VH-VL binders against q5qx64. Designs and how they scored, part 22

Target 1, 184 residues: q5qx64
Amino acid sequence: MESESHWLWLFNTESGKLSVKLSDTDVFDTPYKPSQLVNIHFNEQMMDIEDATTFQIVSETLEAYPADKMPCAPQNAALNATAWCRFGRPQMPQSWHFQKSDISEWPLERRLCELNSGFDQGLFLILDTDDEFATCLLLSEGMQLSAIKSLRQYHVIKVTLNRLLPATVDLALSAQSNWGQQLA
Short names: E, the ipSAE of ESMFold2; O, the ipSAE of OpenDDE; V2, 0.75 times the mean of E and O plus 0.25 times the DockQ between their complexes.

## First folded at step 10 (VH-VL; framework fv_lacutamab)

Design x1 (at its last look DockQ between E and O 0.66; V2 from the best seeds 0.70)
Fold by OpenDDE, look of step 10:
Structure x1 (fold): chain C 184 residues (1-184), chain A 122 residues (1-122), chain B 107 residues (1-107)
Amino acid sequence: as target 1 above (184 residues)
Amino acid sequence: QIQLVQSGSELKKPGASVKVSCKASGYTFTDYYMQWVRQAPGQGLEWIGWINTNTGKPKYAEDFKGRFVFSLDTSVSTAYLQISSLKAEDTAVYFCARSGYRWFLKYAMDYWGQGTTVTVSS
Amino acid sequence: DIQMTQSPSFLSASVGDRVTITCRASQGISRYLAWYQQKPGQPPKLLIYAASTLQSGVPDRFSGSGSGTDYTLTISSLQAEDVAVYYCQQYYSTPLTFGGGTKVEIK
């Protein structure tokens, strides 16, 4: 992978497509619609150091998990997360789609979560949290919200913290760590 | 320019209370968390906690729960740290510090007050 | 809690020298790491955040690197004004924790 410092944001005003030019021959397309993004007034723009930083942090976070346990490639998720962090439009909370969890306080270190709609359960990357809400990016290939509504991979949704569930992959890793310590 | 200006030095007896103020200027006060950090004489930095300046919700380190209380007066862009039942070991310089609001900077402290020395002695 | 271990605790070098300070976290912190400079009688000053991003206004002789548990602050060419105590800090999880500090002096 080439240095993030040379990556370019690409926005096609005709198609409304936001992409990342990784190299002369490699362009990554985000799935985001213009309606999901802030107004973009460029065709090409160099990624700044904050974009690169976001990408690196997200990549490292996701790469810490076994590849076979992740429903997406870390690079793709990181690129989309970076795109959202830079250009994503603030979302209104949509907590009603998801079942409440028994969690009173969400740990800061938990960067992954799951949400359950009653129809499906999906794995999400937490992009941001405050005292009330979490902005979550879907890592699963898809998630059914209702009989007629579904989320696509990398869709971003804002929910109240009491809807967040611990990620199964995190629980598994924690269990392994604890067991290893007990055996040592 | 962004500034955090803290109240002056305090000399207190054990069992007394102290309230340190931190006045912010040069930015939107409610857009950033306010962190509190202390430094005992000749020692390192110790995180006390933070307060969300928008919601007023505090987060305390375990060792500081109870006697340490964060509060706000948003009308004057000021954060407060109150310490009750002061002990000799509370003697330190207390800093307020702003933390950013982007993901990777949210809890890094980019601007600091000048510090407030609190001395607890009999 | 995440423990941050800095090394060395003390460093003496000449002007122009390359200086390296290391910070090790007791667990992975995914680049949620900041470096601060504290001069005598002054509050800490943010140098680096997100492990490697230089804070605005900070000289480019300062740089940060690392991932996982191991992080490094580098001063490419030590200057007289760089005499200070340097601290790393993780903000990966609460409680936020600082390293023990590294005192940097000029020979």
Scores: ipSAE 0.793, ipTM 0.916, lowest interface PAE 0.8, mean pLDDT 94
Fold by ESMFold2, look of step 10:
Structure x1 (fold): chain C 184 residues (1-184), chain A 122 residues (1-122), chain B 107 residues (1-107)
Amino acid sequence: as target 1 above (184 residues)
Amino acid sequence: QIQLVQSGSELKKPGASVKVSCKASGYTFTDYYMQWVRQAPGQGLEWIGWINTNTGKPKYAEDFKGRFVFSLDTSVSTAYLQISSLKAEDTAVYFCARSGYRWFLKYAMDYWGQGTTVTVSS
Amino acid sequence: DIQMTQSPSFLSASVGDRVTITCRASQGISRYLAWYQQKPGQPPKLLIYAASTLQSGVPDRFSGSGSGTDYTLTISSLQAEDVAVYYCQQYYSTPLTFGGGTKVEIK
């Protein structure tokens, strides 16, 4: 069955903005600049079935977490993840911003991770992993990478697997459950 | 017109080896992982593992580590499954299947080979 | 490892009947679920991925639903050509695992 969503991709050639028209009165602006996106040749285009599917699976993945433990609305992350998966330019690895970890393999079910720049530690949604790299979308409100460089919310960075850390939200939920059982 | 064409049926004795081929066409071979699944007579589907067709790095289900070896020849868009020291319980149909879609959908199996029957009997 | 419990293991129905097949995961799998159809003498064919998204070329009479641990495949009006074994499969974690299958027959 096709998605019953009739959401439209909008690309404004004047502003260079990629957006999603959700309804006649509701437009969601993505934060990506044209330089971060592939060449877009339309002004308006229907989301395809893969776009709708990406949105649904990211939404459900993030909704499995308590809302007060997440730094963003799941739907906002899902819209931006869908936009990046469809229109984002291929990333070169930029692991040098981040401290190394001892992790050499990453469990498929770990859909969240954290990265540590030495200045800041941010929560990320993993868009893709393979045996070498992870492509990560920032969920935190922002992340300082150096004295003069920051990564903005929903922006994407690619790193080698040995930069990934377990997400604190996963560890905190496990620790809260264990302490609740053990201490009471 | 995506196709996965597997090598023909094999009849083997216990202790022998077999090498099943899976030739891909209609897409860029190295962009998609290749999965291996088996089905014993009258039984369900069992995941053997996958291989990253770009790096050649395999991942095996625990029960298949050792005797089961994946390999590639990317020059002819072909994946291989080699099974050594064949046992009667290895009698099954062996399927290759392409991992589907990028990103979050990557491990659904969207196209399957026709299957290769391996029969191990003494 | 995530176990996939599929029910029923067998059903027989008439052409035109509504058929439902259920699949329960031993833990939440967040819609990382596919359904396959395997006709006699053929390889499996992907019907549905991400719990509810129809693969291209699959007839509209097939639909999928569910979330968390509980998932359903529905055939709204069974056709003679739908005689097959149906499998669910999770791809939330490794190892990838399949349900035990549901054999669907006519009459």
Scores: ipSAE 0.634, ipTM 0.849, lowest interface PAE 1.9, mean pLDDT 90
ESMFold2 (binder alone), look of step 10: mean pLDDT 94; pTM 0.956

Design x2 (at its last look DockQ between E and O 0.78; V2 from the best seeds 0.00; counts 0 for: pae E 2.4 > 2)
Fold by ESMFold2, look of step 10:
Structure x2 (fold): chain C 184 residues (1-184), chain A 122 residues (1-122), chain B 107 residues (1-107)
Amino acid sequence: as target 1 above (184 residues)
Amino acid sequence: QIQLVQSGSELKKPGASVKVSCKASGYTFTDYYMQWVRQAPGQGLEWIGWINTNTGKPKYAEDFKGRFVFSLDTSVSTAYLQISSLKAEDTAVYFCARSGYRWFDKYAMDYWGQGTTVTVSS
Amino acid sequence: DIQMTQSPSFLSASVGDRVTITCRASQGISRYLAWYQQKPGQPPKLLIYAASTLQSGVPDRFSGSGSGTDYTLTISSLQAEDVAVYYCQQYYSKPLTFGGGTKVEIK
């Protein structure tokens, strides 16, 4: 994007729809419902430098992966991650949808993970981790969580670290880096 | 006004201990990590570790595990670094610094304390 | 551990000169990089984070660039008050690591 600092947040106060105006002819709609967002009191507002920074670093994080192994364009994920970082409501953990692992801590460099609901397994971008929780944004097109509930692409869920699985794309890259070395 | 104010310089003997304080003001203390960095005389910066001010869980660089202990008193927005069994090579300026605000820049150190000089005499 | 190599270690330049400092990581760090300025007798001050984002209150003569393993701090027109040691720092993985520093002086 030529001038991320010229991008505008658009908010329809009647519908509660949050969008990004990328150009005079191009608008990117975020998928978030008003109940998932903080109170927004503008119709139009310029993105600030922090928003542009988030977009850039998320884009570059995801661009490090082969495009054919990613379920979405890095720019689309970065726009939604930026929107969530700026306007998303804090999440309560919802770990009960997902199968447990033995993980008690997560390496900082693993910016992707997978979660397994028992119905489906999805690829996520980790927006934040701490000593107990990870905040995860769904990159896969959709993910069934239960018989009656699904998670839509780019939606965010918070889970305890013991639900995280290594992303398949990261395992493939790790196996390549260990070329000529056997697993000990 | 965001500021980090550290305790005064310390002169210690080898084998003693020291406790450096770092009092935060101007922001919600438990919303940001606290980092510890040292700088030996005439040398560069060396990361000691951080403490999650919300959970109290520390993470130490490998060279600092054992003798270096982070702690908190959240009631007075203060972080502490305690160094036991002091050695001559612990002589340095010790800085506290808070980690950034945004999710992806949380580990950039945007505000620093003035530093506390710890001198370990032979 | 990710090693950060800065060059040059020492630099002497005139007021008004364009100054560049480079920082190379031992592996890709995807712009998880900060630059700090440390003036004599003072704590470090954050100049740039995310490789290129200027911290609030930092003069616009400072800029950062780079991606992957190679990063650059540029001072477009060196001023007398820019005499300092400059450090890069990666925050891609633990442990967090700093470059060895670049001492900038006025000649």
Scores: ipSAE 0.543, ipTM 0.831, lowest interface PAE 2.4, mean pLDDT 89
Fold by OpenDDE, look of step 10:
Parts: sequence; structure tokens; C-alpha cells
Structure x2 (fold): chain C 184 residues (1-184), chain A 122 residues (1-122), chain B 107 residues (1-107)
Amino acid sequence: as target 1 above (184 residues)
Amino acid sequence: QIQLVQSGSELKKPGASVKVSCKASGYTFTDYYMQWVRQAPGQGLEWIGWINTNTGKPKYAEDFKGRFVFSLDTSVSTAYLQISSLKAEDTAVYFCARSGYRWFDKYAMDYWGQGTTVTVSS
Amino acid sequence: DIQMTQSPSFLSASVGDRVTITCRASQGISRYLAWYQQKPGQPPKLLIYAASTLQSGVPDRFSGSGSGTDYTLTISSLQAEDVAVYYCQQYYSKPLTFGGGTKVEIK
């Protein structure tokens, strides 16, 4: 894999596709529509150190989980997350699709969460949080929001913090860690 | 240029109150968290908490809950730290500091005030 | 709370020397680590964030590395103006915590 420092943002003005050129032969396409992105006025642009940093942190975060427990490849998720962090438009909250959680305060260290629509439950990467909202990127292949509406993988949604559920994978890891310590 | 300018040194007696101001300039005040950090004489840095300059919601470290209160006057891009019931152990330099806004640097402090010395002595 | 342990607490080196400061977190902090420089009578100055990203305006002789629990600040060629106390800080979880500091002096 090529160094992030050599990666290029690619924007096709005709198709409206945002991509990352990883190498001469490897281009990664993001699923984001132009309407989801800020105005992009370049065809090619070098990925900067902040983008690279974002990618690395997200990748490492996701790689810490067992591969068989993750619904996506860490690299793909990280690339899309990086793309959104750089070019994504601010989202309006869409909390009404999701059930409320019993969590009073979301811990900063939890980078994954789940949301439950009543129809489906999906795994999300938390891209950003403030005192009221979380911006979440869907890692699951899809998530049904209603009888007629669904989210696609890597779709970004903003929700109130009281909709966030602990990620099952986090709970499992915590349980294993605690058990190991008790046996030691 | 980005600047955080704090109020001047304070000399207080135990039991008194003090209010330190931090005026921001050179950037959009409400786009960044304001952090508060103190440093006792000859000691290291200690995080007190932060305030969301947009919502006004504060977060305090456990040891600072109660007597330490963050507030804002967004009209003049100023953050305040009020300490009530001052104790001798509150003697320190108090810093305000701006946080970043990106995911990976959100709580890194990229710009600092010059510090305000608060001395509590009988 | 996450404890940050810096080593050494004191360091004396010559101009031009390579200097390394270590910061160990009591648990993994996933690169949510910043380094600050504080000169006498001055507020801290951000040098590095996200463990390895150099803050704008900071000389490139400063670099950060590490992952998990172990992080390092490196000054490739120590300069006289680098005399200061250096602090690491994690912002992985609340409360935000600082290392104990490393005082760097010139021989």
C-alpha cells in the first residue's frame, strides 16, 4: 500500500464522484454524492497531512477489532471517513429514525456505536461529537430505517447523543478483557 | 492573528471569590471549545475543564466540580472562570486555551492565553 | 482516569544532540496525544498533536511518534531555544490528563 502522503483526491466534475488515488493502478471511489459534499473546485489535489492523520487513526481504531466482527474493511471505512471529514457537508439531525438509549453521557473513548431504528440495528463509526449530537458513519452493509427507507454503507447521519447505543463488539472486547484479568 | 488575552493577576484571601477572563480574537469564538488549565507554582499542568462556546455547556474534571464555574460572553468573545470559596491550594497560574475542531485534535490546545496568576493568602 | 508517565523528568544535553522524551499512558489512547513546550514565564505551546502531526509554525526538528500506550517526542538537533519543560497530554478520554513534564536543559 502506498503512503498516504502520495494519495490524491480526485473529483470528477462530470460524474460528481469523489475518489482517492492510492496508486497508479488503484483508485478508491467514495459513495458520496455531490449534494453530500462541499463544493469541490479541483480535479486533483494532494491529500494533506491532516487527511493522512485521520486515515491512520480511523484505520488503527477499526483494525483493533476482530475482522470477523466487522462488517467492512478497515481501509475502506477509513478512506470514506477521511473523505467525509474533509469534504462532507454538515448534516441535519435525523434522530427520529432511531430509538432512544439509556445512556446519559457518551464516553469520548467510544468510537463505535450502534443505532436502532426499530427495523434494524447498525454499526456506526462516530466521526464527531459535541454536547448534543454525534455524526456517525454507517459501517454495516446497510440499515433499514423504515419500511421504505434504508441507509447504505458509509452513509453519514447526525443524531442526538441519546440515540447512541454501545457497540456489541466493544462490549464483547470488554468482557474478554475483564475475564482475562480475573483469570490472571 | 489568533490571541487569547487573560485578565491580570489576583490576590485573594481564603474564602473569597475570583473571576478570570479570557478574551479571544482572530477567529470565530463559537467554533472552538475553551479549555481551562492551571499550574501550581513549580508544578505541572492540570486540566480543569472546558466549555462549549457555542452551547455554553461546561465539562469539569471531578476535582473541580462545585467551586469552579465556566461562563461566556459571546458578544465580546470572552470566556470566564470563577472560583468561589478560594483555598490556599488554589494558588496557581490559570490558563485558558483554545481547542481544535477536527476529530483528531478536538481537545488538543493550539492557542493559549498568557495565564492569570491567582494567589490565595491569608 | 488515564495516567501519563513521562521520562525522564530531567534531561541535560548539548546543542545539536538528539533528544527523546517518552510518554506512557496507563492504557491505550489511540494516538490522541499532544506534546507541549513551556518556556519559563510563558504558557504552553502546542508542538505535536495526534501523536505525530507537527503543529503549524513548529520547527521540523520536532517530531512525534508512537501508538497504543507508548509515545515519544524527538528533537533531532537540540537548540538553545529549546530549553523548556515539555508535557504530553492525552485527549482520548475525560478527564484530559497531562504528563508530569520533562525539563530539558543545555549542558
Scores: ipSAE 0.586, ipTM 0.867, lowest interface PAE 1.2, mean pLDDT 93
ESMFold2 (binder alone), look of step 10: mean pLDDT 93; pTM 0.949

Design x3 (at its last look DockQ between E and O 0.83; V2 from the best seeds 0.00; counts 0 for: pae E 2.1 > 2)
Fold by OpenDDE, look of step 10:
Structure x3 (fold): chain C 184 residues (1-184), chain A 122 residues (1-122), chain B 107 residues (1-107)
Amino acid sequence: as target 1 above (184 residues)
Amino acid sequence: QIQLVQSGSELKKPGASVKVSCKASGYTFTDYYMQWVRQAPGQGLEWIGWINTNTGKPKYAEDFKGRFVFSLDTSVSTAYLQISSLKAEDTAVYFCARSGYRFWLKYAMDYWGQGTTVTVSS
Amino acid sequence: DIQMTQSPSFLSASVGDRVTITCRASQGISRYLAWYQQKPGQPPKLLIYAASTLQSGVPDRFSGSGSGTDYTLTISSLQAEDVAVYYCQQYYSTPLTFGGGTKVEIK
């Protein structure tokens, strides 16, 4: 993988497609629509240090999980997360789609969560949190919100913290760690 | 320019209370968390907690719960740390520090006050 | 709680030398690591955040690297004005925790 410092944002004004040029021969397309992005007024733009930082942190976070337990490649998720962090429009909360959790306080170290719509449950990457809301990026291939509405992979949604569920993959890792310590 | 200006040195007796102020300028006060860190004489840095300057919600390290209280006056872009029932071991320089904006910088401290020395002696 | 272990606690080097300070976390912190410089009688100053991102206004002789549990602050060419105590800090989880510090002096 080439250095992030040489990566370019590409925006096609005709198609409205936002992409990342990773190399002369490698271009990554984000799934985001123009309506989901802030106004972009460039065709090409070099990634800055903040973009690179976002990518690195998200990549490392996701790479800590077994590949067979993740519904997406860390690189793809990281690129889309980076794209959203740079160009994503602020989202209005959409908490009504999801069941409430019993969690009173969300731990800072938990960067993954699950949301349950009653129709489906999806794995999300938490991009940002405050005292009230979490901005979450869908890692699962899809998630049904209702009988007629679904989220696609890498869709970003904002929800209240009381909708967040612990990620199954995190629970599994914690259980393994605790068991290992008890046996040692 | 961004500045955090803290109140002056304090000399207190055990059992007394102290309130340290931290006035922010040069940025939107309510867009950043305010961190509190102390440093005992000749010792390292110790995190006390933070306060969300927008919501006023504080978070304290376990060792500081009870006697340490964060508060805000957003009208003057000022954060406060109150310590009650002061002990000799509370003798330290107390710093306020602004957190970053981005999620990966949110709890890193990019600007610091000059520090407030609190001395507790009988 | 996550413990941050810095090494060495003290180092003395000559002007122009390459200096390296190490910080080890008791568990993975996914680059949620900052480095601070504290000169005598002054508050800490942020040098590096997110393990390797240089804070604006900081000389480029400072650099950060690392991942997982192991992180490094490097001064490529030590200057007289770099005499200070340096601290690492994780902000991966609460409570936020600092390393014990590394005192850097000039020979």
Scores: ipSAE 0.818, ipTM 0.925, lowest interface PAE 0.7, mean pLDDT 94
Fold by ESMFold2, look of step 10:
Structure x3 (fold): chain C 184 residues (1-184), chain A 122 residues (1-122), chain B 107 residues (1-107)
Amino acid sequence: as target 1 above (184 residues)
Amino acid sequence: QIQLVQSGSELKKPGASVKVSCKASGYTFTDYYMQWVRQAPGQGLEWIGWINTNTGKPKYAEDFKGRFVFSLDTSVSTAYLQISSLKAEDTAVYFCARSGYRFWLKYAMDYWGQGTTVTVSS
Amino acid sequence: DIQMTQSPSFLSASVGDRVTITCRASQGISRYLAWYQQKPGQPPKLLIYAASTLQSGVPDRFSGSGSGTDYTLTISSLQAEDVAVYYCQQYYSTPLTFGGGTKVEIK
């Protein structure tokens, strides 16, 4: 079905607030502080084809999971992921909050992971990986990192690959799928 | 402006080695992975693997582990594919290709070299 | 490994015809799919990525659609210059894999 898109990036230059105008009556606010974003010069700008493509593929990735296993609406996560991919400032790794594992490689198809701070364990969307690092967006509603610090939903953190854990939702789906494929 | 220029065709005997070069221009070489794909005569495309041009770490498809080795010379923005102990079945056109989109979409191949024909015959 | 089954292997059509090429993955690939065009004696050229996003400089007569395991490339009005072999490729997981190709010719 064809639809006209009026999605616009909105940036309030006084408050530093980045938002998406979805319609005349619907504006989605991102949670990112100005210090986390690259320098933004516009008040309003049309989403480009790469932004729209990012939103679509992240939405489809998350929508492949059962809704009752996800801590957020896929569209909300996809909007924030798109905003970060376009406007997020490069991150230095902050692996010290998270417990180590022996993982040195991460499968490309694993788009979700979990991280364990020792205080809490959260579900993340992986935005990018390379040989050393993963850039992770928190899907869980919040995650305690230390006695006095928490990571808020949709905020992004970069970690070395040896902090990544398999997502429980992936393990559950894999267990079901293996039985079905054995029979076929 | 973005261009990948590969070395010329090679005629080799079984058991020999070949080194195919792929020189990049028009972009920052270390910002994009380089992929290698082959096409045997009259056949489709087959992924060999990629190399992270920033770290030099390769990833190979299982069928290509061992005799196929990727390397880089970042000072001249060049990626290399070396094939040792050549067999007649290695006869193919070998392509380099740049991974071009951002994040997970970066594994689509947006620019390709012209191809290097390697012919292995007795 | 994800197998990509492409059909038809060969297609002959007239200039102006609508052409549809299909590609089926052995498991869901969540739109992590590209389409390439390879003209005789040339390297492949990216047409479409993310299943439906047209690469810059590609004519509007090319379009892609699909989800899950089933994807299509459509040429709305075939031109003489579209004689080529077309390949799909998944990049959902490693190893990256291609379909077997569809050779498109003019009658």
Scores: ipSAE 0.588, ipTM 0.837, lowest interface PAE 2.1, mean pLDDT 89
ESMFold2 (binder alone), look of step 10: mean pLDDT 94; pTM 0.956

Design x4 (at its last look DockQ between E and O 0.58; V2 from the best seeds 0.70)
Fold by ESMFold2, look of step 10:
Structure x4 (fold): chain C 184 residues (1-184), chain A 122 residues (1-122), chain B 107 residues (1-107)
Amino acid sequence: as target 1 above (184 residues)
Amino acid sequence: QIQLVQSGSELKKPGASVKVSCKASGYTFTDYYMQWVRQAPGQGLEWIGWINTNTGKPKYAEDFKGRFVFSLDTSVSTAYLQISSLKAEDTAVYFCARSGYRWFGRYAMDYWGQGTTVTVSS
Amino acid sequence: DIQMTQSPSFLSASVGDRVTITCRASQGISRYLAWYQQKPGQPPKLLIYAASTLQSGVPDRFSGSGSGTDYTLTISSLQAEDVAVYYCQQYYSTPLTFGGGTKVEIK
């Protein structure tokens, strides 16, 4: 192999905190509480090839966007996405927080979406989708879901496809491309 | 163990119909999409489409819309491909394949049936 | 539609050789790529998904790499049992599409 990840999963059994050791001096804390994670039975474990692959896919997906259009650093989103894909508990759908749309199909290549709670609209990374559900990781700094509930950045929610909205950043980039073609 | 077992080879005349079966075992049939792929003699692989085994909702590649119809019998964990108005160009091996990995591998095909040869002779 | 171009279409190598097969997509596919092995008279078998993740039970001599439009399957030490046609396949968008295949034979 050309290179290997030396990153380690860290789990503090006292605090229940899941982290990534990036170097001897750098540790990245994930925001997930123990109740959101599967049972973790190690204190330290090397990332495997599937973890590295998840990190690379998410990084490349988000790095395709101009940095000023993203509400987070791609690396931070990729680390949290990797943690959730590996250790996140399966989520029950929680579509009731979000306004319905007429969408019943979602193009596979659309890896970003937005959800609208009626109080706020947030940008999400789609971690997984099929023809019924999408599992979405919040990229925006936070999102109010109701008068008294909010979703924190990088937290994951599962919704039916009829809650998904096209991401504003994707619509803006598509409109710029079409405008450029019209000028030719 | 996960297996996909397909029906036997078929010899047909142009204009006839054929129905290929794909019986799944070793997993919960309705939890995984079934995909269909064909391979003409001496040729590569060509995606026909998939079907959601829980909802019955199909997705077809454009060239296969119309004459190619997916269906299910979930009581016997079986997916079907029916091809009507057969043409000589439909001569191929037809495979069923299960969609697999969650997250970033969902539409890779992790288990394949043995293939069903359909021959359409003029 | 995303077109997948494999190279070479055919190769002949000795047991123990390092074999490299390339696959080029007509547009970026963000590592949504699988590699399949099809031995004579058999269905395809998944080797690698997500460009680099080895399917369970696949020997470590197989590896995948690449990003964007360019992807590579490497067999670090070719074995007699590796005689097959190898296909790449993108699943970045529908329709799902395969490369034309690379036939690998032993000299």
Scores: ipSAE 0.630, ipTM 0.855, lowest interface PAE 1.9, mean pLDDT 90
Fold by OpenDDE, look of step 10:
Structure x4 (fold): chain C 184 residues (1-184), chain A 122 residues (1-122), chain B 107 residues (1-107)
Amino acid sequence: as target 1 above (184 residues)
Amino acid sequence: QIQLVQSGSELKKPGASVKVSCKASGYTFTDYYMQWVRQAPGQGLEWIGWINTNTGKPKYAEDFKGRFVFSLDTSVSTAYLQISSLKAEDTAVYFCARSGYRWFGRYAMDYWGQGTTVTVSS
Amino acid sequence: DIQMTQSPSFLSASVGDRVTITCRASQGISRYLAWYQQKPGQPPKLLIYAASTLQSGVPDRFSGSGSGTDYTLTISSLQAEDVAVYYCQQYYSTPLTFGGGTKVEIK
């Protein structure tokens, strides 16, 4: 999926809604609240090359997986990922919600992961990673963190690397093509 | 302007050690990875590894583990490559290169040093 | 490790010609692909990243395309100053790997 026209960021100061104008008749609404975003001082702004690049990479990444195995449309996820990468506020780590994994080192090529809260397990897209943390965007429709707390689809959370689990979809693909590939 | 300035050419004997420096300027040193790439005479580019300039954690290609060591002096925005127990096959131009601000483009190398020629000869 | 195979290894063309260089990865790399230009005695210069994104300051006669395992660098109108060796590089997984290079000369 590639952009065929000049996409625009739209921000409604009254509603606090961040959207992407894909065409004259097609507008995509992100689920993000103003409190989750950096201060936005425009009503309309053209996407830059970096935004377009982010969208393309994320789209290609997600399109590599069977559609029936993904809990969301690649385009929607890619647009939200792009929006977050451009406007998302830095997140504080929230690792205590999730069970530890046995993984000591996360491989670069693994752009998807799963997190387990003990109540639920969700599929995430990794938006950023360093030597200690991963910033993850929820692809699943929702994820229960506790008896009273849940994440919404496309919610972004930062966790320590030792909380990441291999994505089931990746394991399935590996089983089909590379049985001997190590994940750590 | 963004610049990576490397130390001068080196002539060493087999078994010796060399330390190449790469001084960065024009940007926040700790916001980017520093990559190391070498090129043997008349040959292509070969990735040695990178170092996270914020954490100091290095990653080496398998063939370069052991004798090749990355280090930093963040106070002077400088990255170092040390090669020990030099071999004739280590003769090459060694480049440092800055890579990526954002994660998805983190490992494309957008600015390069001028290169340091290391010649190992008996 | 992911192997990058470039073709051709050598290319001679006239000024103004359309030039295409191909890079094939041993497995899918999801557009995590960069193109570099290296002139004699100089370090490589980044031309394109993310398979098709033009680096700032690079002439628009350069373009990149591709997906999956197959990628191309195109020079729409070859100029004398474009004489160089071109390299593709994947950064999908470690170790990072380069293609073997394509030497471009002017007839």
Scores: ipSAE 0.844, ipTM 0.929, lowest interface PAE 0.7, mean pLDDT 94
ESMFold2 (binder alone), look of step 10: mean pLDDT 93; pTM 0.954

